# Miniprotein binders against q6w4x9r395to579, part 42

Target 1, 185 residues: q6w4x9r395to579
Amino acid sequence: GHCSLEGGSFVTTFDARPYRFHGTCTYILLQSPQLPEDGALMAVYDKSGVSHSETSLVAVVYLSRQDKIVISQDEVVTNNGEAKWLPYKTRNITVFRQTSTHLQMATSFGLELVVQLRPIFQAYVTVGPQFRGQTRGLCGNFNGDTTDDFTTSMGIAEGTASLFVDSWRAGNCPAALERETDPCS

## First folded at step 22 (miniprotein)

Design sl3
Fold by ESMFold2, last read:
Structure sl3 (fold): chain B 185 residues (1-185), chain A 89 residues (1-89)
Amino acid sequence: as target 1 above (185 residues)
Amino acid sequence: SELRKIAKVLYWLAAVLLWEAERAFEAGNFEEAFELAEEAGKLIERAIKLAEKAIKEGDTDPQTEELLKKAEKLAKEVERFIAKVAEEL
């Protein structure tokens, strides 16, 4: 399964459902029992310009009981709050520079993350087939049915991306103001 | 500056860990909530020190002072939450 976070705050779920949102918060991209040590993948979004309500991806975070990896748009890579030189390896995770413009986090548990650093900070999430039907978050539920990909953190299928996205906030962030939540502006 | 870039990462991580701690507290997992909040407190303390050091070393980017203000606010939130969790332990 493939989930992407691309320029203009576009997301495409594991079931190929596209949507766009604007918000200043950290969001849960992926939770699954297939991720060891209560693992979760998250995305940090912040404002992309001075005079516009658009937001963009600024960091990706992988959290578990063992690892707390952050990869930022400024090319800072940390684990458990300590800056790391690449390549960086744990028991089941390796982070390395794939090309001059891309970093990769490879794992032994079926999660792969590729981060594009330039020209725009973007992320590409790949999960193995063992994740089918067992994911939650902004990347959807990976069940082959796009009509319920907007399932909230409370298990409610929503018809709009904004309600779905707001439910996956991993922070004490207000719901977006009218101007900041307009997905078309 | 490089100090500001690292401080931003520590700030984001601290904010997420506080949120995780609050969820653990709501679920009745008070030891987990305390551990996560304590880790968030250590991270935010480091973020504040790095932002202050960046300013002292000549970082004039307004984002650095903005980050410091946000980090100080978060630090107070973390302190308050730790006290709240400690009452349940």
Scores: ipSAE 0.830, ipTM 0.918, lowest interface PAE 0.6, mean pLDDT 88
Fold by ESMFold2, last read:
Structure sl3 (fold): chain B 185 residues (1-185), chain A 89 residues (1-89)
Amino acid sequence: as target 1 above (185 residues)
Amino acid sequence: SELRKIAKVLYWLAAVLLWEAERAFEAGNFEEAFELAEEAGKLIERAIKLAEKAIKEGDTDPQTEELLKKAEKLAKEVERFIAKVAEEL
């Protein structure tokens, strides 16, 4: 399965459902029992222009009980708060420069992350078939059905991307109703 | 500056760890909440020092001062939360 975070705050889920949101927060992209040690993949979005409708991806975070990897748009890579030179390897994770414009995080547990640094900071998440039906977060539930990909952190299917996205906040950030939002362009 | 770029990463990570610590506290996992909050505190203190050093070394980008203000606010939040968790240990 493939999930993408592209310019203009566009997301395409594992079930190929596209949506767009405008928010300034850290969000849970992917949780799954297939990720070891309570692992989760998260995305950090920040304001990129004059209004809140101008937000963009600024970092991707992989968190578990063992590793806390951050890859930022400024090409800073850390694990557990310590800056790392690439290639960087743990027991089950390798982060390396794929090309002059792309970094890759490869794992032994079926998660792959490719980050495009230029011209726009974008992220591409790939998970193996063992994740089918076992994911939650902004990348959807990977069950082959796009109609329930907007399932909130409380397990409720929503028809509105903004309510769905706000439920996956991993931080004390304003809700969508309290700021300018444009879920469609 | 490079110092500001690293400080931003530490700030984002500290904020997430505090959020996770708060979730652990709500679930009654007080030892986990304490450990996560202490880690967040260490990260945010490092972020503050890096941002201050960047300014001292001539980083005049307004983002650096804004980051420092956010980091100092988060540090106080972490300190208050650690005290709260300690009452349950």
Scores: ipSAE 0.826, ipTM 0.919, lowest interface PAE 0.6, mean pLDDT 88
Fold by OpenDDE base, fold request of step 23:
Structure sl3 (fold): chain B 185 residues (1-185), chain A 89 residues (1-89)
Amino acid sequence: as target 1 above (185 residues)
Amino acid sequence: SELRKIAKVLYWLAAVLLWEAERAFEAGNFEEAFELAEEAGKLIERAIKLAEKAIKEGDTDPQTEELLKKAEKLAKEVERFIAKVAEEL
């Protein structure tokens, strides 16, 4: 399954459902029992301009009982709040520079993350086949059905992206908006 | 500044940890809530110090000042939450 966060405000789920939102919060991208130690992948969105509609992805966060890894648009990589040099390796996670503009987080448990730093901070999430039907969050449920991707954290199917996205907030933040403004301009 | 860049990361992490702490509290996991909140507190204090240092060293970017304000606000929230959790321990 491939999930993408592109253009500052666009998301494509594992089931290839595209949608857009504007928010300034941390959101859960991926939760799954296949992630060890209660792991979760999250995305941090912040203001990219003066208006509330100008929001963009600024960091990705992987949280588990063992690790708290943050990769920011400024190429800051931390684990448990400590800055790390690349390549950085834990027991089952490796963060390294893939290209001049791309960082990669590789894992031993079937999760891969590629982060594009320039010109736009973007993220690409790949999960193995063992994750089928066992994912939840902004990346959807990876069950081959696009119609149920907007399932909230409480298991309710939503018709709009805003309510869906808001249900996956991992912070005390304002509600997400559905606006067609380019947040990266 | 580099200090601001790091401070932002710490701020984001502190914020999500506070949120996790709140969820733990709601679930009745008071010890976990406390630990997460304490960790959030440490991170946010470091973020504040880094932001202040950046400003002191000549960082005039409005984003740094904004970060400092946000971090201070979050620090107060964390402190209040810790006090709340402590009552349940």
Scores: ipSAE 0.848, ipTM 0.929, lowest interface PAE 0.5, mean pLDDT 94
Fold by OpenDDE base, look of step 22:
Structure sl3 (fold): chain B 185 residues (1-185), chain A 89 residues (1-89)
Amino acid sequence: as target 1 above (185 residues)
Amino acid sequence: SELRKIAKVLYWLAAVLLWEAERAFEAGNFEEAFELAEEAGKLIERAIKLAEKAIKEGDTDPQTEELLKKAEKLAKEVERFIAKVAEEL
């Protein structure tokens, strides 16, 4: 499954459902029993302009009981709050520079993350087939059905992206907006 | 500044850890909630120190001041939460 966060505010789920939102919070992209140690992948969005519609991805966070890895748009990579030099390797995660503009987080448990640093900070999440039907978050449930991708954290199917996205907030933040405006960057 | 860049990361991480702590608390996992909140507290304090240092060293970017303000607010929230959790331990 491939999930993408592009253009500042666009998301394409594992089931290839595209949607857009404007929010300034941290959101759960991926939770799954297939992630070890209660692992979760999250995305941090922040204001990139003056208007509420000008929001963009600014960091990706992977949290587990053992690791708390942050990759920011400023090319700061930390684990457990400590800055790390690349390539950085833990027991089952490796973060390294893929290209001059791309960083990659590779794992031994079927999760891959590619982060484009420039010109726009974007993220691409890939999960193995073992994750089918066992994912939740902004990236959807990876079950081949696009119609149920907007399932909230409480297991309720929503018709709008805003309510869906808000349900996956990982912080006390304002409600996300569903507006068809140009994203920042 | 480089300090601000790091401070932002710490701020974001602290914020999500507080959220996780709150979830743990709601689930009745008070020990876990406390541990997460304590970790959030440490991170947010570091973020504040870094932001302050950045400003002291000449970072005049409004974003740095904004970050500092947000970080201080979060620190207070963490402290209040820790106190709340401690009552349940």
Scores: ipSAE 0.871, ipTM 0.937, lowest interface PAE 0.5, mean pLDDT 94
Fold by OpenDDE base, last read:
Structure sl3 (fold): chain B 185 residues (1-185), chain A 89 residues (1-89)
Amino acid sequence: as target 1 above (185 residues)
Amino acid sequence: SELRKIAKVLYWLAAVLLWEAERAFEAGNFEEAFELAEEAGKLIERAIKLAEKAIKEGDTDPQTEELLKKAEKLAKEVERFIAKVAEEL
C-alpha cells in the first residue's frame, strides 16, 4: 500500500482515495498492530505562507515505546528529542539520505517512508501486504475499498474529510477544514 | 536559526506526548500519563531554552518569538496536567 502526502494539504490513502484538508495539528497517519512496540506514524502540519489559512506538512513523526523519531522540513532528525546525524540506525529503523532532496526511513517490519524536502515537503508511506485491512489513520484502512477510508478513530465512517481528519488529531489543535489551501513554497 | 529548528521539533514532540499522556490518563493509566507528561515537560523546557538562546544570540526572526510564546504556553499546560495526574497517583 502507498499513501502520499503531497502539495502541502493533499493526501492519497493506501486505497488510492485522494482528499485534501486544512489543518495545523499533528495527525495519525498510520496505526497498526503490525507496527512493533505500539508504533504509529504521524504527520505535523503547521501554518505556512503569508496567510494563516495556508498550511503544509512540516514534519513526520514515528512514535513507539522505544523510538520517537522526528524528521522535519528543515532536515532536522531527532530520536527521543536528541538530534541525530545521518545515517542513523536503531534496532529496526534506519534513517538516511536517499538523494540531495530525499530522506528515507527504512524499517525491518514492512514500513517505508520517503520524505521529499524540496521544493515542497512531502511524504510517501509504503506498507507491506501484511498490513492489509489492519491500518488506521489518515492513510486509511488498506482494504481495497475507498468508500470506508474515512473511518474515524472511533470506528465511525464519515462523509467528509474534515471530520475524519479531526478524529485522528494527536494534539490539542484547531479543527481541520476541507478546502484547497496554498502549500508552503 | 539552527537552534530554532531544533526547538521547533522539540515543541512538536512535547505537544504530541502531552496528548498521549492525556489519552493514558483517560484510560486510567496514571503512571504512564505521568511519565509521558514528565517527558513532555523536559522537552518543552529544552525547547524554551533553545529558543531563548537563539534570541540572545541574535535571532530576530518573528517565528522564533512565536515559537517561544507557544512553547511557554505548552509548558504551563504540561505543568497543570502533571499536577492533575499527581492527584491520582
Scores: ipSAE 0.856, ipTM 0.932, lowest interface PAE 0.5, mean pLDDT 94
Fold by ESMFold2, fold request of step 23:
Structure sl3 (fold): chain B 185 residues (1-185), chain A 89 residues (1-89)
Amino acid sequence: as target 1 above (185 residues)
Amino acid sequence: SELRKIAKVLYWLAAVLLWEAERAFEAGNFEEAFELAEEAGKLIERAIKLAEKAIKEGDTDPQTEELLKKAEKLAKEVERFIAKVAEEL
């Protein structure tokens, strides 16, 4: 399965459901029992222009009990808060420069992340078939059915991307509606 | 500057770890919450030092001062949370 985070804050789920959202927060992309040590993949979005509707991906984070890998749009790669020279290898994760514009995180547990650094910071997530029906987060549940890909962190299927995305916030940040509210309205 | 770029990463990571610590606290996993929050505190302290050093070394980008202010606010949140968790241990 393939999930993508592309320019204009576009997401395509593992079940090929496209959507767009706008927000400034860290969001859970992927959680699964197939990720070792309670692993989770997350995305950091921040303001990219003068309005709240102009947000873009600025970093990808992989967290587990053993590794805390961050890959930023500034080409900073860290694990557990320490900057790393590429190629960087742990027991089950390798991060390397695929080309002058792309980095890759390859794993032994069926997760692959490819990050485009230029011209726009984008991310492409690939998971093996063992993940089918066992994912949750912004990349959807990978069950072959797009009608429930907008399932919230509480297990409720929503009809709008905004409610779904806001449920997967991993931080103390305002909901999209609150950020867009004019204080004088 | 390179220092600002690293400080941003540490700030983002610290914020995520505090969030994870808060979830652990809500679930009653107080030892886990404490460990995550302490790690977040160490990261944010380093982020603050790097941002301050960047400014001292001539980084005039307004984003650096903005990052420092955000990091100092987060550090206070982490300290308050650690104290809260410690009462449950």
Scores: ipSAE 0.830, ipTM 0.922, lowest interface PAE 0.7, mean pLDDT 88

Design sl3
Fold by ESMFold2, last read:
Structure sl3 (fold): chain B 185 residues (1-185), chain A 89 residues (1-89)
Amino acid sequence: as target 1 above (185 residues)
Amino acid sequence: SELRKIAKVLYWLAAVLLWEAERAFEAGNFEEAFELAEEAGKLIERAIKLAEKAIKEGDTDPQTEELLKKAEKLAKEVERFIAKVAEEL
């Protein structure tokens, strides 16, 4: 399964459901029992202009009990708060420069992250078949059906992206509905 | 500057760890909440130091001063939360 975070705060889920949101927060992209040590993948969004609708991806974060990896728009890579030179390897995670414009985080547990640094900071998440039906977060539930991809952190399937996205905030941030309403999702 | 770029990452990570610490506290996992909040505190102190050093070394980007103010605010939030968690231990 493939999930993408592209310019203009566009997301395409593991089940190919596209949506857009406008928020300045950290959001949970992916949680799954298949990620060791309570692993979660998160995305940091910030303002990219004056309007509330001008938000963009600024960092991707992988957290577990063992690792706290951040890959930023400024090409800073850290683990547990310490800057790392690439290639960087742990027992089950390798971060390396794939090309002059792309970094990759490869893992032994079926998660792959590719980050485009230029021209726009974007992220592409790939998970193996063992994740099918076992994912939660902004990337959806990977069950082959787009109708329930907007399942909130409380387990409720929503019909709108804004309520779904707000439920996956990992921070004390304003709700997207407080800032802007988007009728498309 | 490179210092500002690293400080920004430490700030984001600290904010996430504080948020997770608060969730752990609400769940009654006070040891976990304390450990996460302490880690957040160390990260934010380092972020402040790096941002201050960047300014001293000539980083005039307004984002650096904005980051420093945000980091100082977060540091106070972390300190208050650590004290709150410590009372439950």
Scores: ipSAE 0.827, ipTM 0.918, lowest interface PAE 0.7, mean pLDDT 88
Fold by OpenDDE base, last read:
Parts: C-alpha cells; structure tokens; sequence
Structure sl3 (fold): chain B 185 residues (1-185), chain A 89 residues (1-89)
C-alpha cells in the first residue's frame, strides 16, 4: 500500500482515495498492530501562510515505545528529542539520505517512509501486504475499498474528510478544513 | 536559525507527548500519563531555552518569537496536566 502526502494539503490513502484538508495539527497517518511497540506514524502540519487554508506538512513523526523519531522539513532528524546524524539506525529503523532532496526511513517490519524535502515537504508511506486491512489513520484502512477510508478513530465511517481528519488528531488543535480536490491538480 | 529548527521539533514532539499523556490519563493509566507529561515538559523547556537563546544570539525572525510564545503556552499546559495527574497518583 502506498499513501502520499503531497502539495501541502493533499492525501492519497493506501486504497488510492484522494482528499484534501487544511489543518495545523499533528495527525495519525498510520496505526497498525503490525507496527511493533505500539508504533504510529504521524504527520505534523503547520501554517505556511497567513490564511487558514495555507497549511503544509512540516514534519513526520514515528512514535513507539522505544523510538520517537522526527523528520522535519528543515532536515532535522531527532530520536527521543536528540538530534541525530544520518544515516541513523535504531534496532529496527534506519533513517538515511536517499537523494539530495529525499530522506528515507526504512524499517524491518514492512514500513517505508520517503520524505521529499524540496521544493515542497512531502511524504510517501509504503506498507507491506501484511498490513492489508489492518491500518488506520489518515492513510486509510488498506482494504481495497475506498468508500470506507474515512473511518474515524472511533470506527465510524465519515462522509467528509474534515471530520475524518479531525478524528485522527494527535494534539489539541483547531478543526481541519475540508476541500475535495485532486491531489494532482 | 538552527536553534529554532531544533526547538520546533522539540515543540512538536512535546505537544504530541502531552496528547498521548492525556489519552493515557483518560484510560486510567496515570503513571504512564505522568511519565509522558514529564517527558513533554522536559522537551518543551528545552525548546523554550533554545528559542530564547536564538533570540539572544540575534534571531529576529518573527517565527522564533512565535515559537517561543507557543512553547511557553504548551509548557503551562503541561504543568497543569502534570498537576492534575499528580492528584491521581
């Protein structure tokens, strides 16, 4: 499954459902029992302009019982609040520079993350087949059905992206704004 | 500044940890909530110090000041939460 966060406010789920939102919070992208140690992948969005609609991805966070890895748009990589040099390796996670503009987080448990640093901070999440039907968060549930991708953290299917996104907030932040737009537009 | 960049990361992490702490608290996991909140507190204090240092060293970017304000606000939230959790321990 491939999930993408592009263009500052566009998301494409593992099931290839595109949607858009504007938020300035941290959101859970991916939770799954397939992630060890209660792992979760999160995305940090912040204001990129003066209007509420000007929001962008500014960091990706992987949290588990053992690791708290942050990759920011400024190429700051930390684990447990400590700055790390690349390549950085933990027990089952490696963060390294893939290209001049791309960083990659590789794992031993079937999660891959690629972040594009420039010109826009973007993220690409890949999960193995073992994650099918076992994912939740902004990246959806990876079950081949796009119609239920907007399942909230409480297991309720929402019709709008805003309510869906808000349910996956990992912080005390304002509500997200919804706009259905093609991520490729 | 580099200091701001790091401070921002610490701020984000502190914020999410506070959120996790709150969830733990709601679940009745008070010890976990406390630990997470304490960690958030440490991180946010570091963020504040870094931001202040940046300003002191000549960072005049409004974003740094904004970060400092946000961090201070979060620090207060963390402190209040810690106090709340402490009542349950």
Amino acid sequence: as target 1 above (185 residues)
Amino acid sequence: SELRKIAKVLYWLAAVLLWEAERAFEAGNFEEAFELAEEAGKLIERAIKLAEKAIKEGDTDPQTEELLKKAEKLAKEVERFIAKVAEEL
Scores: ipSAE 0.857, ipTM 0.932, lowest interface PAE 0.5, mean pLDDT 94
Fold by OpenDDE base, last read:
Structure sl3 (fold): chain B 185 residues (1-185), chain A 89 residues (1-89)
Amino acid sequence: as target 1 above (185 residues)
Amino acid sequence: SELRKIAKVLYWLAAVLLWEAERAFEAGNFEEAFELAEEAGKLIERAIKLAEKAIKEGDTDPQTEELLKKAEKLAKEVERFIAKVAEEL
């Protein structure tokens, strides 16, 4: 499964459903029992301009009982609040520079993250087949059905992205705004 | 400044940890909630110190001041939450 966070406010789920939102919070991208130590992948969005529609991804966060890794748009990488130099390796996670503009977080448990630093901070999440039907969050449920990707944290399928996205907030933040735009426009 | 960049990360992490702490609390996991909140507290205090240091060292970017204000607000929230959790321990 491939999930992408692109263009500042565009998301494509594991099931290839595209949507757009504008929010300034931390959101759960991926929760799964397949992630060890109660792991979760999150995305931090912030204002990128003056208007409410000017929001962008500014960091990615992986949280577990063992690790708290943050990768920011400023190329700051931390674990448990401590700045780390790349390449950085834990027991089952490695963060390294893939290219001049890309960082990668590789894991031993079937999660891969690629972060594009410039010109736009973007993230690409890949999970193995063992995650099929066992994912939750903004990246969807990876079950091959796009119609139920907007399942909230409470297990309710929503028709629009707004309530769906808001349900996956990992912080006390304002509600997100939905804009249905063609990602190719 | 580099200090601001790090401070931002710490702020974000502290915020999410507080959120996690709140979830733990709601689940009745008071010890976990406390630990997470304490960690959030440490991080946010560091963020504040870094932001303050940046300003002292000549960082005049409005974003740094904004971060400092946000961090201070979060610190208060963490403190209040810790006090709440402590009542349940």
Scores: ipSAE 0.855, ipTM 0.932, lowest interface PAE 0.5, mean pLDDT 94
Fold by ESMFold2, fold request of step 23:
Structure sl3 (fold): chain B 185 residues (1-185), chain A 89 residues (1-89)
Amino acid sequence: as target 1 above (185 residues)
Amino acid sequence: SELRKIAKVLYWLAAVLLWEAERAFEAGNFEEAFELAEEAGKLIERAIKLAEKAIKEGDTDPQTEELLKKAEKLAKEVERFIAKVAEEL
């Protein structure tokens, strides 16, 4: 399964459901029992461009009980708060420069992250078939059915991206509804 | 500046760890909540020092001062939360 974060604000789920949102927060992209040590993949969005309502991806975060990896738009890579030189590897994770414009985080547990640094910071999440029907977050539930990909953190299937996205905030941030009512949105 | 870029990462990570600490606290996992909050506190303290150093070294980007103010606010939140968790230990 493939999930993408493109153009600063566009998401395509593992079930190929596209949506767009604007928000300044960290969001849970992917949680799954298939990720070891309570692992989760998260995305950081912040203000971009000249519009007050425009936001874009600025970092991707992988957290577990063992590793806390951040890859930022500014090409800063850290684990547990310490800057790292590439290639960087742990027991189960390797982060390396795939090309002059792309970084890759490869894992032994079926998660792959490719980050495009230029011209626009974008992220591409790939999970193996063992994740089917066992994911939650902004990348959807990977069950082959787009009608319930907007399932909130409380298990409620929503028809709008804003309520779905707000439920996956990993931080004390303004609700996306407030941002969507901004006259500059 | 490079100092601002690193400070931003530490700030984002600290904020997430505090949020996870709050979830652990709500679940009654007070040792886990304390450990996560303490780690968040160390990260945010480092982020503040890096942002302050960037300003001293001539970083004039308004984002650096904004980051410093956000980090100082988060540090106070972490301190309050650590005190709260310590009462349950």
Scores: ipSAE 0.828, ipTM 0.917, lowest interface PAE 0.7, mean pLDDT 88
Fold by OpenDDE base, fold request of step 23:
Structure sl3 (fold): chain B 185 residues (1-185), chain A 89 residues (1-89)
Amino acid sequence: as target 1 above (185 residues)
Amino acid sequence: SELRKIAKVLYWLAAVLLWEAERAFEAGNFEEAFELAEEAGKLIERAIKLAEKAIKEGDTDPQTEELLKKAEKLAKEVERFIAKVAEEL
């Protein structure tokens, strides 16, 4: 399964459903029993311009009982609040520079993350086949059905992206907006 | 400022930890809530110190001041939450 966060406000789920939102919060991208230690992958969005429609991805967070890894648009990598030099390795996670513009977080449990730093901060999430039908969050449920990807954290199917996205907030933030605007950088 | 960049990360992490703490509290896991909130508190205080240091060292970017303001606000929220949780322990 491949999930992408692109263009500042675009998301494509594991089931290849595209949608757009504008928010300035941290959101759960991926939860799964397949992630060890109650792990979850999250995305931090912030204002990228003056208008409310100018929002963009600014960091990715992997949160578990053992690790709290943040990768920011400024190429800051931390674990448990401490800055780390690359390549950085934990028991089952490795963060390293893939290219001059890309960082990668590789894991032993079937999760891969690639972060594009320039020109736009973007993220690409890949999960193994063992995750099929066992994922939750903005990346969807990875069951081959796009029609049920907008399932909220409470297990309710939503018809709009904004309500769906809001249900996956991991912070006290304003509601997300759905507007037809150009992608933000 | 490199200091601001790090401070921003700490701020984000502190915010999510506070949120996690709140969820734990709602679930009745008061000890976990307390631990998460305490961790959030430590991180946010570090963020504040880094931002202040950046400003002291000549960072005049409005974003740094804004971060400091946000971090201070979050610190107060964490403090209030810790006090709330402590009453349940």
Scores: ipSAE 0.868, ipTM 0.936, lowest interface PAE 0.5, mean pLDDT 94
Fold by ESMFold2, look of step 22:
Structure sl3 (fold): chain B 185 residues (1-185), chain A 89 residues (1-89)
Amino acid sequence: as target 1 above (185 residues)
Amino acid sequence: SELRKIAKVLYWLAAVLLWEAERAFEAGNFEEAFELAEEAGKLIERAIKLAEKAIKEGDTDPQTEELLKKAEKLAKEVERFIAKVAEEL
């Protein structure tokens, strides 16, 4: 299964459902019992310099009881708050430079993250087949049915991206979801 | 500056850990909430020190001052939460 965070604000779920949103917060991309030590993958979004209401991806976070890995658009990589040289390896996670423009976090538990640093900070999440039907978050539930990919943190299937996205906030975010911008105005 | 870039990461991580601590508190896991909040506090104090050092060393980017102000606010929130959790221990 493949989930992507592209163009600063666009998401495509594991079930290939596309949407976009703007928000200044950290969001849960992926939770699953297949991730060891209560693992979760999260994305940090912040205001971009384009307009007052536009935001873009600025970091990806992998959080578990053992590891607290952050990969930022500034090419800072940390674990547990300490900056790391690449390649960086724990028992089950390796972070390394895949190419001059891409970093990769490879794991032994079926999660792969590829981060494009330039020209635009983008993220590509790949999970193995053991994750089918066992994911939650902005990347959807990976059950082959796009009609319930917008399932909230309370387990309610929503028809709109904005309510779904707001439910997956993981932080003390001062603003509710900004009204979605109309690109025609 | 490099100091600002690291301070940003520490700030984001601290904010996430406080959120996790709050969820643990709501679930009645007060020891876990305390540990997460204390870790968040240490990260945010480091972020503040790095941002201050960046400014002292000539970082004039307005984002650095903005980060410092946000980090100081988060530090106060963490302190209030730690006090709240301590009452349940």
Scores: ipSAE 0.819, ipTM 0.916, lowest interface PAE 0.7, mean pLDDT 87

